# Ledger of designs, part 2: VHH binders against WD repeat-containing protein 54 (Wdr54)

Target 1, 334 residues: WD repeat-containing protein 54 (Wdr54), of Mus musculus (Mouse) (q9r0d8)
Amino acid sequence: MFRRERSIPLRSSAAALSNNLSVLQLPARDLTHFGVVHGPSAQLLSAAPEGVPLAQRQLHVKEGAGVSPPLITQVHWCVLPFRVLLVLTSHRGIQMYESDGSVMVYWHALDSGDASSVQAMFARGIAASVHFICVGTCSGRVLVFDIPAKGPNIVLSEELAGHQTPITDIATERAQGQDGVADMVTADDSGVLCVWRSGPEFTLLTRIPGFGVPCPSVQLWQGIVAAGYGNGQVRLYDASTGALHVQISAHARTISALDLAPEVGKLLSAAEDTFVHIWKLNRNPESGSIEVEHCHGECISDTQVCGARFCDPLGSSFAVTGYDLAEILRFGTV

## First folded at step 16 (VHH; from p3 with G54Y)

Design q1
Fold by ESMFold2, fold request of step 17:
Parts: sequence; C-alpha cells; structure tokens
Structure q1 (fold): chain B 334 residues (1-334), chain A 119 residues (1-119)
Amino acid sequence: as target 1 above (334 residues)
Amino acid sequence: EVQLLESGGGEVQPGGSLRLSCAASGFTFSSYEISWYRQAPGKQREWVSTIRSYGHTNYAESVKGRFTISRDNAKNTLYLQMSSLRAEDTAVYYCARYSDYWSLEMDHWGQGTLVTVKP
C-alpha cells in the first residue's frame, strides 16, 4: 500500500517533542510546506511530490534586543478563511508570521513569574477555528486571538478555562455553520479533554475526564474526538456526549502524533514505539456507533517518532519526523 | 518590469491543434515555475498546466493527454501545444507566475490570447 519515498534533508534533527511536524498542503501548486522544530529554531521547507526540496528557510523567534531566542515548542500553519498565518509557540510566548515566515505580524508574551518560579512558562497547542487562532498554555488556559481579514490588528479576545494542567494539543473542525456543533477540542497533560463551539464567546460543550495518563495529541472529525494517550491507546469519543465508543491498544508507547485526512475519514497515529498506523473511521448512521478499521502499519526503524502528518487531502501520502533524525521521511501509496 | 506576453491564439476546428507561446522578460525566466490558465466567457479562471524550473510538468485532468507544456530557457519562452481541441477549450489563455515557492498567489499575469474552437 505505502512505500518509502525520497526523504527531505533537515539542517538539524527534529526535537524530541510530540506533534513535531507541521504541513501546509498547497494542492493548486502541487507543493507541501513542512515545519520542524529544533531548540530555538524552526526549519521551513517547500517540497514537490517527487521529493525535491524547492525552498528552505530557517526561522528564529525574535525576542527583542538583548535576549536569547526562546526554545520553540511548536510551529503550525493556521488556515483562516481569508489568510494563512504561520504560528510559533515557545517558552516566552506566541509569535504569528506571514505564511512564508518572512514577516512577524503579531507577538504575545507570556508573563514570567518572579524569582523562585516553580515551573517554566510555555505555550503549546495551536489551531485555527473560523477567524480565531487558539493557543494553549502551561497553566491550562487557552488563549483565543481574533484575527482580522487583513492587517496586524490581532487581539486576545478570550481566555478559556477548563484545564488545570498544561495544554498538549488543540484540534478543530469546520462546523458547517450549525450552532451547538463541536468544532474544537483541547487536551492536557492529565488526559482531560474539553470540547468547544467557537463563536464571539466560546462555549464549553462537554468535558471528558482523564484516566491517569496524558493526552499528547487529539483530533476532531464529524463529531468524533480521537485522542492519543501516553500509554499508547487511541480512544474515540462522541464529541456531543463525551461517551467513549472505542478504545484501541494502538501502540506500545506514548502516542506522539495524530493526524486526519478528513475527506476520506482516515486517522494517522504515530508513537515512540517507532510505528505509524493508518485507521479508517466511520459512524454507523442508524445506531450512531463509531467504528474503526486498521488499514496500514509502518515501522520506522531506528527512530522514535516525533511527528507525523498526511501530505495530501486523500490520505495517500504521509511524512514522519524522528528523534535524532536529520531528515523528514516520506511514504506514499503506489 | 516583469512582462509575460502570450501569442498564438486563433480559431480552429474541433480536433485541431494550436501552439501558444508566452515570451518572458524582466526576470530570470529559468529560475521560475510558469503556468497556463484559461478563462471561458462568464466563467472563473482555471488552471491548465504548470512547468517547474527544472522541467517537471503537471496538467489539469481536463487537458491531460491532449496538451503539452514546455519551455525554452534560451529563448525565455513558455509553450502550450494543444491537440484534439474541443469546444470546451474555447477561452482566453494566460501565462502566469508565482514570485517564489512560498507564495500562495500569482504575482504576474500575461495579457491573454484568445483560442476559439468552432462548433
């Protein structure tokens, strides 16, 4: 089904962070943009399907005069109805750039504590919903930024409470204009999930309790929350009720990435056990039961997976980053 | 100062052939990917074909197998060889470029050349 394709070299390895691969698919150009974090820098690449890197850029977060650049936690392209922004999170805050990383358009600093701070501050978890960009923090608060169609008049419009431990990941889905339908899910280090509806005031629709393990990665598809956990489980919940429908022993170690190909209902899971699995999700229209089928398993030898993402809307290709690996691995269907 | 100038349009019978040209100036042509687009009357502009700076080509499904894109870097010229033309291919054809591989939009368009396929 899937076969290894030509890798894309990195200037340095990927950092050992969950969700450490971001993609922006450009089907009109037959290109994919990749983002990978290592320390205080992000490497951005634009590549064609034949595996030729056509452009590369290294981005360091600007902090102002006299300060060292902060360690970056994530990089992500946020696709909004009228613009695309590249968002970086770090131990000092959130930076938003034009989609090519060339111009910073907004910066939000997290407050540092006084002397004797107990825990390092950081932002982590990035997603876009409608015209909002949402970013998680180490306190469990989620910051909501209202993004104008053009220009730099970005404002922090809301802070969401619902988590008491650091946010790990945020995922969104288009609600198709229907009120009360979930379009965002947030996850934290305790394994708690919060399910939201975006709007002028964000509404908490349901809260799914944890069960003693962190949830590093989460996805939302057609009212299904897919959550990947530190014990290697994937769990599928009904977003509206919070009911657990499916529990999969998908991996032997911590899940480090989940991704969706929403047009075909495929879910990708990747973990520190060196495996990537592809699943097909479905909901029985009569009973409402969530169903899952295993489609593919790939062993990525000699590396713990840090990030994995589909590279096309049909889920026919995916890319992988690994700990101490100086390349992005690519796989495609024949 | 970037210029793209299309030529070679005209009337043809169904099943006929035409070759369009796009003369480029004001930039290093060999370093850029270039595309053909077309716009039928009353319709939105649609992508036809792209050739990368290193020669790799892609085509829209509606023209695959009938159209061939090519480039001559020595003459700074892009070509579109159209064969087996159909009435649905009637449109103004434009060449266009992106400023770089990061860009989400075209930054320069030609003036267009009209292709009319008779009924």
Scores: ipSAE 0.534, ipTM 0.759, lowest interface PAE 1.6, mean pLDDT 88
Fold by OpenDDE, fold request of step 17:
Structure q1 (fold): chain B 334 residues (1-334), chain A 119 residues (1-119)
Amino acid sequence: as target 1 above (334 residues)
Amino acid sequence: EVQLLESGGGEVQPGGSLRLSCAASGFTFSSYEISWYRQAPGKQREWVSTIRSYGHTNYAESVKGRFTISRDNAKNTLYLQMSSLRAEDTAVYYCARYSDYWSLEMDHWGQGTLVTVKP
């Protein structure tokens, strides 16, 4: 049974964005880092166990020629085998920082080739695969950045074309070294899902059609694509075939966040309907069928949930952000 | 110059006890989080224990209940009291410092001290 634990105070409330919570677990230090976006700023928090804040940092979008500071769309720690980077996406571009947010090591400007297009450029959807960081854009392109082990020599290596609508989320699965396995999924505002294989060249393996409903959040686990949709549905697809295996009316409103505890196959879903659910995913090794079990449901009263993440590898704790809520809510099993 | 120097390593029988020390110099010892790591032959370095500046301690599951990390700020010394030692505890033990609560890596390491648990 999950219980509410001590909340972590925020300097500013969380913005109404999907996936508006990043969590970096540091078990060796007995610390957890949190990232939350509010308008033109991203808040970074280092917290001790039980929600005691130890340090905080504010990040801002790089100043441009514009009168108003651009809005941040997402902040996320990308954990690579050899490096951790903090990535910040905005209506101006992509910023990559050292893990502590102290030094910006890379900047990518989103150039609107056409000065006349009033359409605000933005990036969102951040994930790491092998030595790459992938970032989604409003055009549906996914930018692939080659990340060196050290230093600022980051290079845009590829632009992936699989979507025609803005990217909403990107999820990756750490390749257990098996060649040829899908390790990335991308989602967009039309609900289209693309499954990719990372490598020197990214390869589109499977395209799953949308059904006219946005997919704000997506996860990938052992060949299962878990997708959360604007209509409150969670769908589980086979990543290789694109076949729909499970459809759940999990929420009454748009899903704002999915998270995965990959070691135990637990899926966290959160939505604007104030609910957070934990599910257990299972793939039958004999039949290949995908199964899901409901494990826990939590109602966060009067809170439009905009971010939710597990805070431990076993999925025994999770944190939540809510729109206009100036705290990170924490829940743990007793 | 920041220095960390481990001592107290040696051979011990299974079930025995050993106390390691890490002498720190070149910085304000009391202000820093310090950790013990160990590396067994042919294995990767692993985290053992951490003590924060304000005394909070944490342990790896493999050593929990057997090892105790402590610090003497007056002596600028970190300690690791090891009890109920096992063969699998055989390793070079290192002390290391974190610069702040944001750092993912230690900024300074000692040279290590060898602990051998043999029947």
Scores: ipSAE 0.672, ipTM 0.854, lowest interface PAE 0.6, mean pLDDT 94
Fold by ESMFold2, fold request of step 17:
Structure q1 (fold): chain B 334 residues (1-334), chain A 119 residues (1-119)
Amino acid sequence: as target 1 above (334 residues)
Amino acid sequence: EVQLLESGGGEVQPGGSLRLSCAASGFTFSSYEISWYRQAPGKQREWVSTIRSYGHTNYAESVKGRFTISRDNAKNTLYLQMSSLRAEDTAVYYCARYSDYWSLEMDHWGQGTLVTVKP
């Protein structure tokens, strides 16, 4: 069972955005880096399990003089084989920083046009696969950036088509170099999922149609796609076939976050209904059917959950952000 | 300039004890977390133990209950008290530090001190 631990103060509440908590786990240091969006700024924190924030940094996005700062949609640490980059998405585009947020390495502006734009542009959805960083856009295109082992020579290498509505989330998993094995899933506001294999040219393996609700959060683990929906459902699909195996009425309201503890196959779901649930995922070795077991439920008093993440690979601790909540709540196993 | 110098290594019988020291200079020692790592011949370096600037300690599972990390801020010295030594503890032991809490890798390493546990 989980128990509430000492919270980490924030300068202000998290913005009311899905997936509004990013984590970089540093098990060898027994530290966790947190990222939280507060509108035009993001707050970065480094904290130990004993609950004191040991370091803080603020990131701001500026376009130029006389213009209000663009709103940030997400901040995320992308872990690559030889490099970690902190990626920030906003209504103006994509910014990439060294892992500590101190130095901007790269900027990509979206094609909005000054006078001709009739719709708000934004980037949303960030994940790393091998040496690529993938970022979703409001058009449903996914931008693929080829990241060098060092230096700023980042290149937009590909744009992926498969979605017709804004990307909500992207999740990846290491494919171990096998052909035809899925290592990325993308989700959108219509609930469509696309399952990909990354490479010099990304391959669309499977497209899973929506059913009338958005999919704010998605995860990929051992060929299982876990999708959290605007109606509070969690659905588990086979990544190779796209077949729905499990449908869970997990929450009463929109799921705002999913996270995975890959070493133990635990899935975390969090929603606007103020609950966080932890599930155990497995495959039946005889049939190949995906199975799920409920492990834990936690009620987060008086907050719309905006983000929730495990803080270690074994799923023994997790953290939560919420709207109108000026702290990161933490929970650990007793 | 930052300097870390290990000492105290040597040969020891199984079940024996040694105390390693790491003398630090060129920085405000009391403000930094410091770690011990070890590297057996032909293997990658592995983490052993860390002590934070405020005294909290962590240990690798393989050494818990047998090794104790400590620091003396007045002497700018890090220690590793090793007890109940086993053959698999044979390695070169290094002290190392991170530049800050954001860093993902060590910025300074000592030269190492060899510990050999007899079969």
Scores: ipSAE 0.541, ipTM 0.769, lowest interface PAE 1.4, mean pLDDT 89
Fold by OpenDDE, look of step 16:
Structure q1 (fold): chain B 334 residues (1-334), chain A 119 residues (1-119)
Amino acid sequence: as target 1 above (334 residues)
Amino acid sequence: EVQLLESGGGEVQPGGSLRLSCAASGFTFSSYEISWYRQAPGKQREWVSTIRSYGHTNYAESVKGRFTISRDNAKNTLYLQMSSLRAEDTAVYYCARYSDYWSLEMDHWGQGTLVTVKP
């Protein structure tokens, strides 16, 4: 049974953004880093397991010629095999930092080439795959950045065109061996899902149609795509065929975050309905069918949940952010 | 100059005990998180234990219940008490410092001390 633990205080409240929580686990140091977005700033926190804050840092989007500071849309630690980078997306562009946020190593401006489109540019959806960082854009394009082991020589390697509406989320699966069916899934505001394979170039493997509902959050696990939708549904798809395995009415409102504990096959879902749920994903070895079991439900009273992440590999603890909440809530099993 | 110097290594029989020391100099020892690492022949360096400035301790699963990390701030010394030693504990043991709570890597390492558990 999960119990509420000591919360981590924030200097400012969390913005009402989907996937508004990043967690970097540092088991060797018994530390957890948290990232939360509030308007033009991202708050970084280093905390002890007990929820004791040890360090805090504020990041801001690089000031451009604009009258108002651009809003941040997402903060995320990208863990690569050889490097960890902190990535910030905003209405202005993409910033990549050293893992501690101390040094900006790369900047990508989202220039509206067409002076005529008054449409606010933004990026969101951040994931890492092999030596690439992928970032979604409002145009539906996914920018693929080649990340060197050291230094600032980051290069935009390709742009993926699979979506016609703004990207909402990107998820990758850490290649457990050469036999992975898919490496990345992208989602958009129309609910379309694209499944990609990494290589010298990313290739589209499968396009899963939407059903007229946005998909704010997505995860990839062992050939399964888990998608959270605006209508509160969680759907599990076959990553290779796009076939629907399971549909769950998980929430009463839009899902704001999905997270996965890949080692144990646990799925975390959070929504604006104030609920956080943990699900167990089981694959039937005989039929290949996927079953979902509800493990835990938590109600965050009077809180629109906007971020939720597991805080350990076994899925025995998780953290939550909520709109206008100036703390990170923590839950753990005894 | 920041220095970390390990000592106390040697040969020990399985089931035996050994106490390692790491003498620190050139910095305010009491303010830093210090860790023990080990590297066995032909293997990658692995984390063993960490002690924070305020005394919190953590251990790798492989050494839990057998090893105890401690520090004496007055002596600027880190300790690793090892008990119930096993052949697989054979390694060069290093002490290392983290610069702050954001750092993913240690900024200073000792030269190491060899621990050999004879089968």
Scores: ipSAE 0.693, ipTM 0.866, lowest interface PAE 0.6, mean pLDDT 93

Design q1
Fold by ESMFold2, fold request of step 17:
Structure q1 (fold): chain B 334 residues (1-334), chain A 119 residues (1-119)
Amino acid sequence: as target 1 above (334 residues)
Amino acid sequence: EVQLLESGGGEVQPGGSLRLSCAASGFTFSSYEISWYRQAPGKQREWVSTIRSYGHTNYAESVKGRFTISRDNAKNTLYLQMSSLRAEDTAVYYCARYSDYWSLEMDHWGQGTLVTVKP
């Protein structure tokens, strides 16, 4: 049984954006870093499990030309084999920082080549795969950055085609020792999913067609794609074939967040219907079928959920941000 | 200059006890969280325990209930009381600190003190 724990105050409420809570779990320090977007700034917090915010920082998009800072779309800690970078996306492009947000190590401005002159420009969707950081754009292109083990020599190494509408989310999983299984999935505003294998040249393995409903949040776990849709459905697909195995009417409204506790196979879904649900995923070894079990439902009264994430590797705690809510809500098992 | 100096290691019988010390200098000790790590021969360093500046403690599962971390801010000294020692506890024990609550890596390590639990 999850119980409400001490909340962490925010300087300002979370912006009404899907996936608007980012977490870096630090189990060896018994700390969690939180990132929450509000307008042109990201609020970064380092907090202990007793709910004490031990450090706070505001991060703004750095200016190149002295104009007003653009709105931020997402912040995400990218964990790479040899370093951790904090990546920020906005209507101007991408900025990458040291993990504590103190030093910018790289920036990439979006140009008109990604979008027509009548479309708004923005980046959205951030994930790390091996030594690459992948970032989505409003055109549906995914930018792949090759990240060196140290130093600022970051290179845009590839642009991936596969989507025709803005990228909503990108998810990855560790592919080492998996004998060529997919390690990245990308989603867009049309509900199209692309499943990739990262490498010196990224390979599109599977394309799952959309059906006109956005897919704001996606996760990848042991060859299972979990996709959360604007109609409140969670769908589970086989990453290698793209076949739909499970369709769950999980929520009454748009799913705004999915998260995964990969060591235990737990999936979290959260939506604008004010609910958070926790699911257990498994694959039947006999048939290869994807199985799902509902484990927990939590009503987050009085707010539309903007973000929700597990705070520990065992999925024993999670945190929630909501529209017009100036705090991060926390829940943990007894 | 930040310095961390461990002491108190030695040989003990199985089931025995030892108390390790880590003398700190060159910084405001009371403002920092400090951790113990250990490294057995041929293994990677393993986190053991942490005490926060305000006294909250946590422990790796392998030592919970057997080890107690503490600090004396007046003496700028960190302690690790080890009880019910087992052969698996044989390792070089290090104290280490992070520069702040954002850091992912320790910025200072001691030289270590060897603990050997006899077979």
Scores: ipSAE 0.537, ipTM 0.774, lowest interface PAE 1.4, mean pLDDT 89
Fold by OpenDDE, fold request of step 17:
Structure q1 (fold): chain B 334 residues (1-334), chain A 119 residues (1-119)
Amino acid sequence: as target 1 above (334 residues)
Amino acid sequence: EVQLLESGGGEVQPGGSLRLSCAASGFTFSSYEISWYRQAPGKQREWVSTIRSYGHTNYAESVKGRFTISRDNAKNTLYLQMSSLRAEDTAVYYCARYSDYWSLEMDHWGQGTLVTVKP
């Protein structure tokens, strides 16, 4: 049974964004880092297991000539095998920082300076694969950045074209050493899913059609694509075939966040309907069918949940952010 | 200059006990989180234990219940009391400091002290 634990205070209320919570677990230090977008800033928090804040930082969008301050769309820690970077996306561009947010190591502007494109540009959807960081854009393109082990020599290596509508989320799975396996999935506002294989050149393996509903959050686990939709449905697809295996009416409103505890195959779903659910994913080895079991449901009263993440590898704890909530809620099993 | 110096290593029989020390200098010892690591021959360095400035302790599962980390701020010294030692505990033991609560890596390491558990 999950119990509510001590909350972590925020300086301001969390913004109404999907996937508005990043968690970096540091088990060796017995610390957890949290990233949340609130107002015009992203707040970074280092906290002890008891929920005691130990340190905080604020990040802002790089100042430009614009009339209005650009809005942040997402903050996320990208854990690479050799490096951890903090990535911040906004209506202006992409900022990459050292893991502590102290030094900006890379800037990518979305505006090509051509005054003619009056259309508001933005980036969202952040994930890491091998030595790449992938970031989604409003055009449906996914920018692939090659990340060096050290230093600021980050290079845009590819632009992936698989979507025609804005990217909403990107998920990756750590390569279990099997060549040729899908390790990335991208989602967009039309509900289209693209399954990719990372490499020197990213390859589109499978395209899953949308059904006219946005997919704000997506996860990838052992050949299973878990997609959360605007209509409250969670769908599980076979990543290789694109076949729909499971459809659940998990929520009454739009799903705002999915998270995965990959070691145990637990899926967390959160939505604007105030509910957070934990599911167990399983693939039947005989039939190949995907199965799901409901494990836990939590109601967060009067809170439109906008972010939810597991806080440990076993999925025995999770944290939640809510729209207009100036705290990170924490839950753990006793 | 920041310095960490480990001592107390040696040979001990299985089931025995040993106390390691890490003498710190060149910084305000009481303000820092300090950890023990170990590296066995042919293996990667692994985390053993950490103690925060305010005394909170954490342990790797492999040493939990057998090892105790402590600190004496007046002496600027970190300790690792090891009990019920096993052959698998044979390693060079290092003390290391974290610069702050954001750092993913330690900014300073000691030279290490060798612990050998053998019959």
Scores: ipSAE 0.680, ipTM 0.858, lowest interface PAE 0.6, mean pLDDT 94

## First folded at step 17 (VHH; from p3 with T50H)

Design r1
Fold by ESMFold2, look of step 18:
Structure r1 (fold): chain B 334 residues (1-334), chain A 119 residues (1-119)
Amino acid sequence: as target 1 above (334 residues)
Amino acid sequence: EVQLLESGGGEVQPGGSLRLSCAASGFTFSSYEISWYRQAPGKQREWVSHIRSGGHTNYAESVKGRFTISRDNAKNTLYLQMSSLRAEDTAVYYCARYSDYWSLEMDHWGQGTLVTVKP
């Protein structure tokens, strides 16, 4: 069973954004870093058994003189084979920082031209696959950045089409080099999912149609796409075929976060209904069908959950952010 | 000038014990996280154990229950007490430090001390 642990105080609350909690797990050091967005700022905080926060830092996004800094939509540690970058998305584009947030190494502005439309632009959805960082945009395009092992020579190498509404989330897993094996999933505001194999040329393997409900959060594990929807459903699809295997009425309101502990096949779902649920995913080796078992339900005091993440590779602890909540809540097992 | 110097390596029979030391100089030793790593010939360097400035410890699963990391801040020395040694523990052992909690890489490494476990 999970039990409440000491929370991490925030200087301000978390913004009311889906997936508004990022985690970098450092298990050898028994240390976890957290990222939380509020407005044009991200708070970076750490937790360890002997202290919370053990360290903290504020990442301030600046613009030129007289220009208000952009609102951040997401912050995410992208772990690549040879480096780790802290990536921010905002209403002006994409900024990539050294892993500690101290130095910006790259930026990409979103621009649709002069005045073809007077509509707010934004980026949203961040994931790493191999040496690529992929970022979603409000048009439904996914930008693919080729990241060198060292230095600032980051290049926009590809733009992926497949979505017609804003990207909500991107998830990846390690399946590199196996032909026909999916290693990335993208989701959008219409509930469409696209399943990809990453590489020098990204390949669209499967497109799963939406059903009129946004998909704010998505995960990919061993050929299973887990999607969390605005109606509180969790759906599990076969990544290769797009077939729906499981439909779970997991929550009464919008799912705002999904996370995965891949070593143990556990899925976390969290929603505006103040609940967090943990599920165990399996694939039947005989039939190939996807199976799910409910493991844990946690009712979190009076908050709209904004983000939720496992804090260790075995899924033995998790953390939660909520709108207007001036702390990160933490839960752990024995 | 930051310096880390390992000592205490040698040959040991299976099931035996050794105590490694890492003498630190040129910095405020008590303020830093420090780890032991090891590297067998032809293999990648692997993490063994970690100790934080406040004394919190952690261990790789392969050595848990057999190795104990400790520090003596008065002597600026890190220790690794190794017990129940196995052939697979044969490696060059290094101590290394992080510059702060946000760093993801070690900023200083010792030159290593060889541990050989053989019948």
Scores: ipSAE 0.714, ipTM 0.889, lowest interface PAE 1.1, mean pLDDT 89
Fold by OpenDDE, look of step 17:
Structure r1 (fold): chain B 334 residues (1-334), chain A 119 residues (1-119)
Amino acid sequence: as target 1 above (334 residues)
Amino acid sequence: EVQLLESGGGEVQPGGSLRLSCAASGFTFSSYEISWYRQAPGKQREWVSHIRSGGHTNYAESVKGRFTISRDNAKNTLYLQMSSLRAEDTAVYYCARYSDYWSLEMDHWGQGTLVTVKP
């Protein structure tokens, strides 16, 4: 049974964005880092296990020629095998920092400076795969950045074309060393899902059609694509075939966040309907069928949940952000 | 110059006890989180324990209940009291400093002291 634990105070309220919470677990240090977007700024928090804040940092978008500070769309720690980077996306571009947010190591501008493009540009959807960081764009393109082991020599290696609508989220699965397996999924505002294999060149393996409903959040686990939709549905697809295996009316409103505890196959879903659910995913080894079990439901009273993440590898704790809420809510099992 | 110097390593029988020390200099010792790490032959370095500036301590599961980390700020010294030692505790033990609560890596390491648990 989950219990509410001590909340972590924020400087400001969380913005109404999907996936508006990043968590970096540091078990060796007995610390957890949190990232939350407030609009023009992102707040980083280092907290002790009891929810005691130890340090905080604020990030802003690089100042450009614009009169108003651009809005941040997402902050996320990308954990690579050899390096951790903090990535910040905005209506202006993509910023990559050292893990502590102290030094910007890379900047990618979305605006080519052509005054003629009246269309607001933005990036969102951030994930790491092997030595790449992938970032979604409003055009439906996924930018693939090659990340060196150290230093600022980051390069845009490729742009993936699979979507025609803005990218909403990107999920990756850590390569378990199996060649040829899908390790990335991308989602967009039309609900289309693309399954990719990472490599020197990314390869599109499967395209799953949308049904006219946005997919704000997506996860990938052992060949299972978990997709959360604007209509409150969670769908589980076979990543290899694109076949729909399970459809759940999980929420009454748009799903704003999905997270996965990969070691135990637990899926966290959060939505604007104030509910957070934990599900257990299983694949039948004999039939190959995907199964899901409801494990826990939590109601966050009067809160439009906009971010939710597990805070430990076993999925025994999770944190939640809400629109107009100036705190990170914490829940843990006794 | 920041310096960390480990001492107290040696050979001990299984079930025995040993106390390691880490002498710190060149910085305000009391303001920093200090940790013990160990590296066994052929294995990766692993975290053992830490003590924060405020006195909070934590331990790896493998040493919990057997090891005790402490600090003497007046002497700028970190300690690791090891009891009920096992063969698997054989390793070079390092003390290391975190720069702050954001850092993923230690900014300074000692040279290490060897602990050998042999029958």
Scores: ipSAE 0.650, ipTM 0.837, lowest interface PAE 0.7, mean pLDDT 93

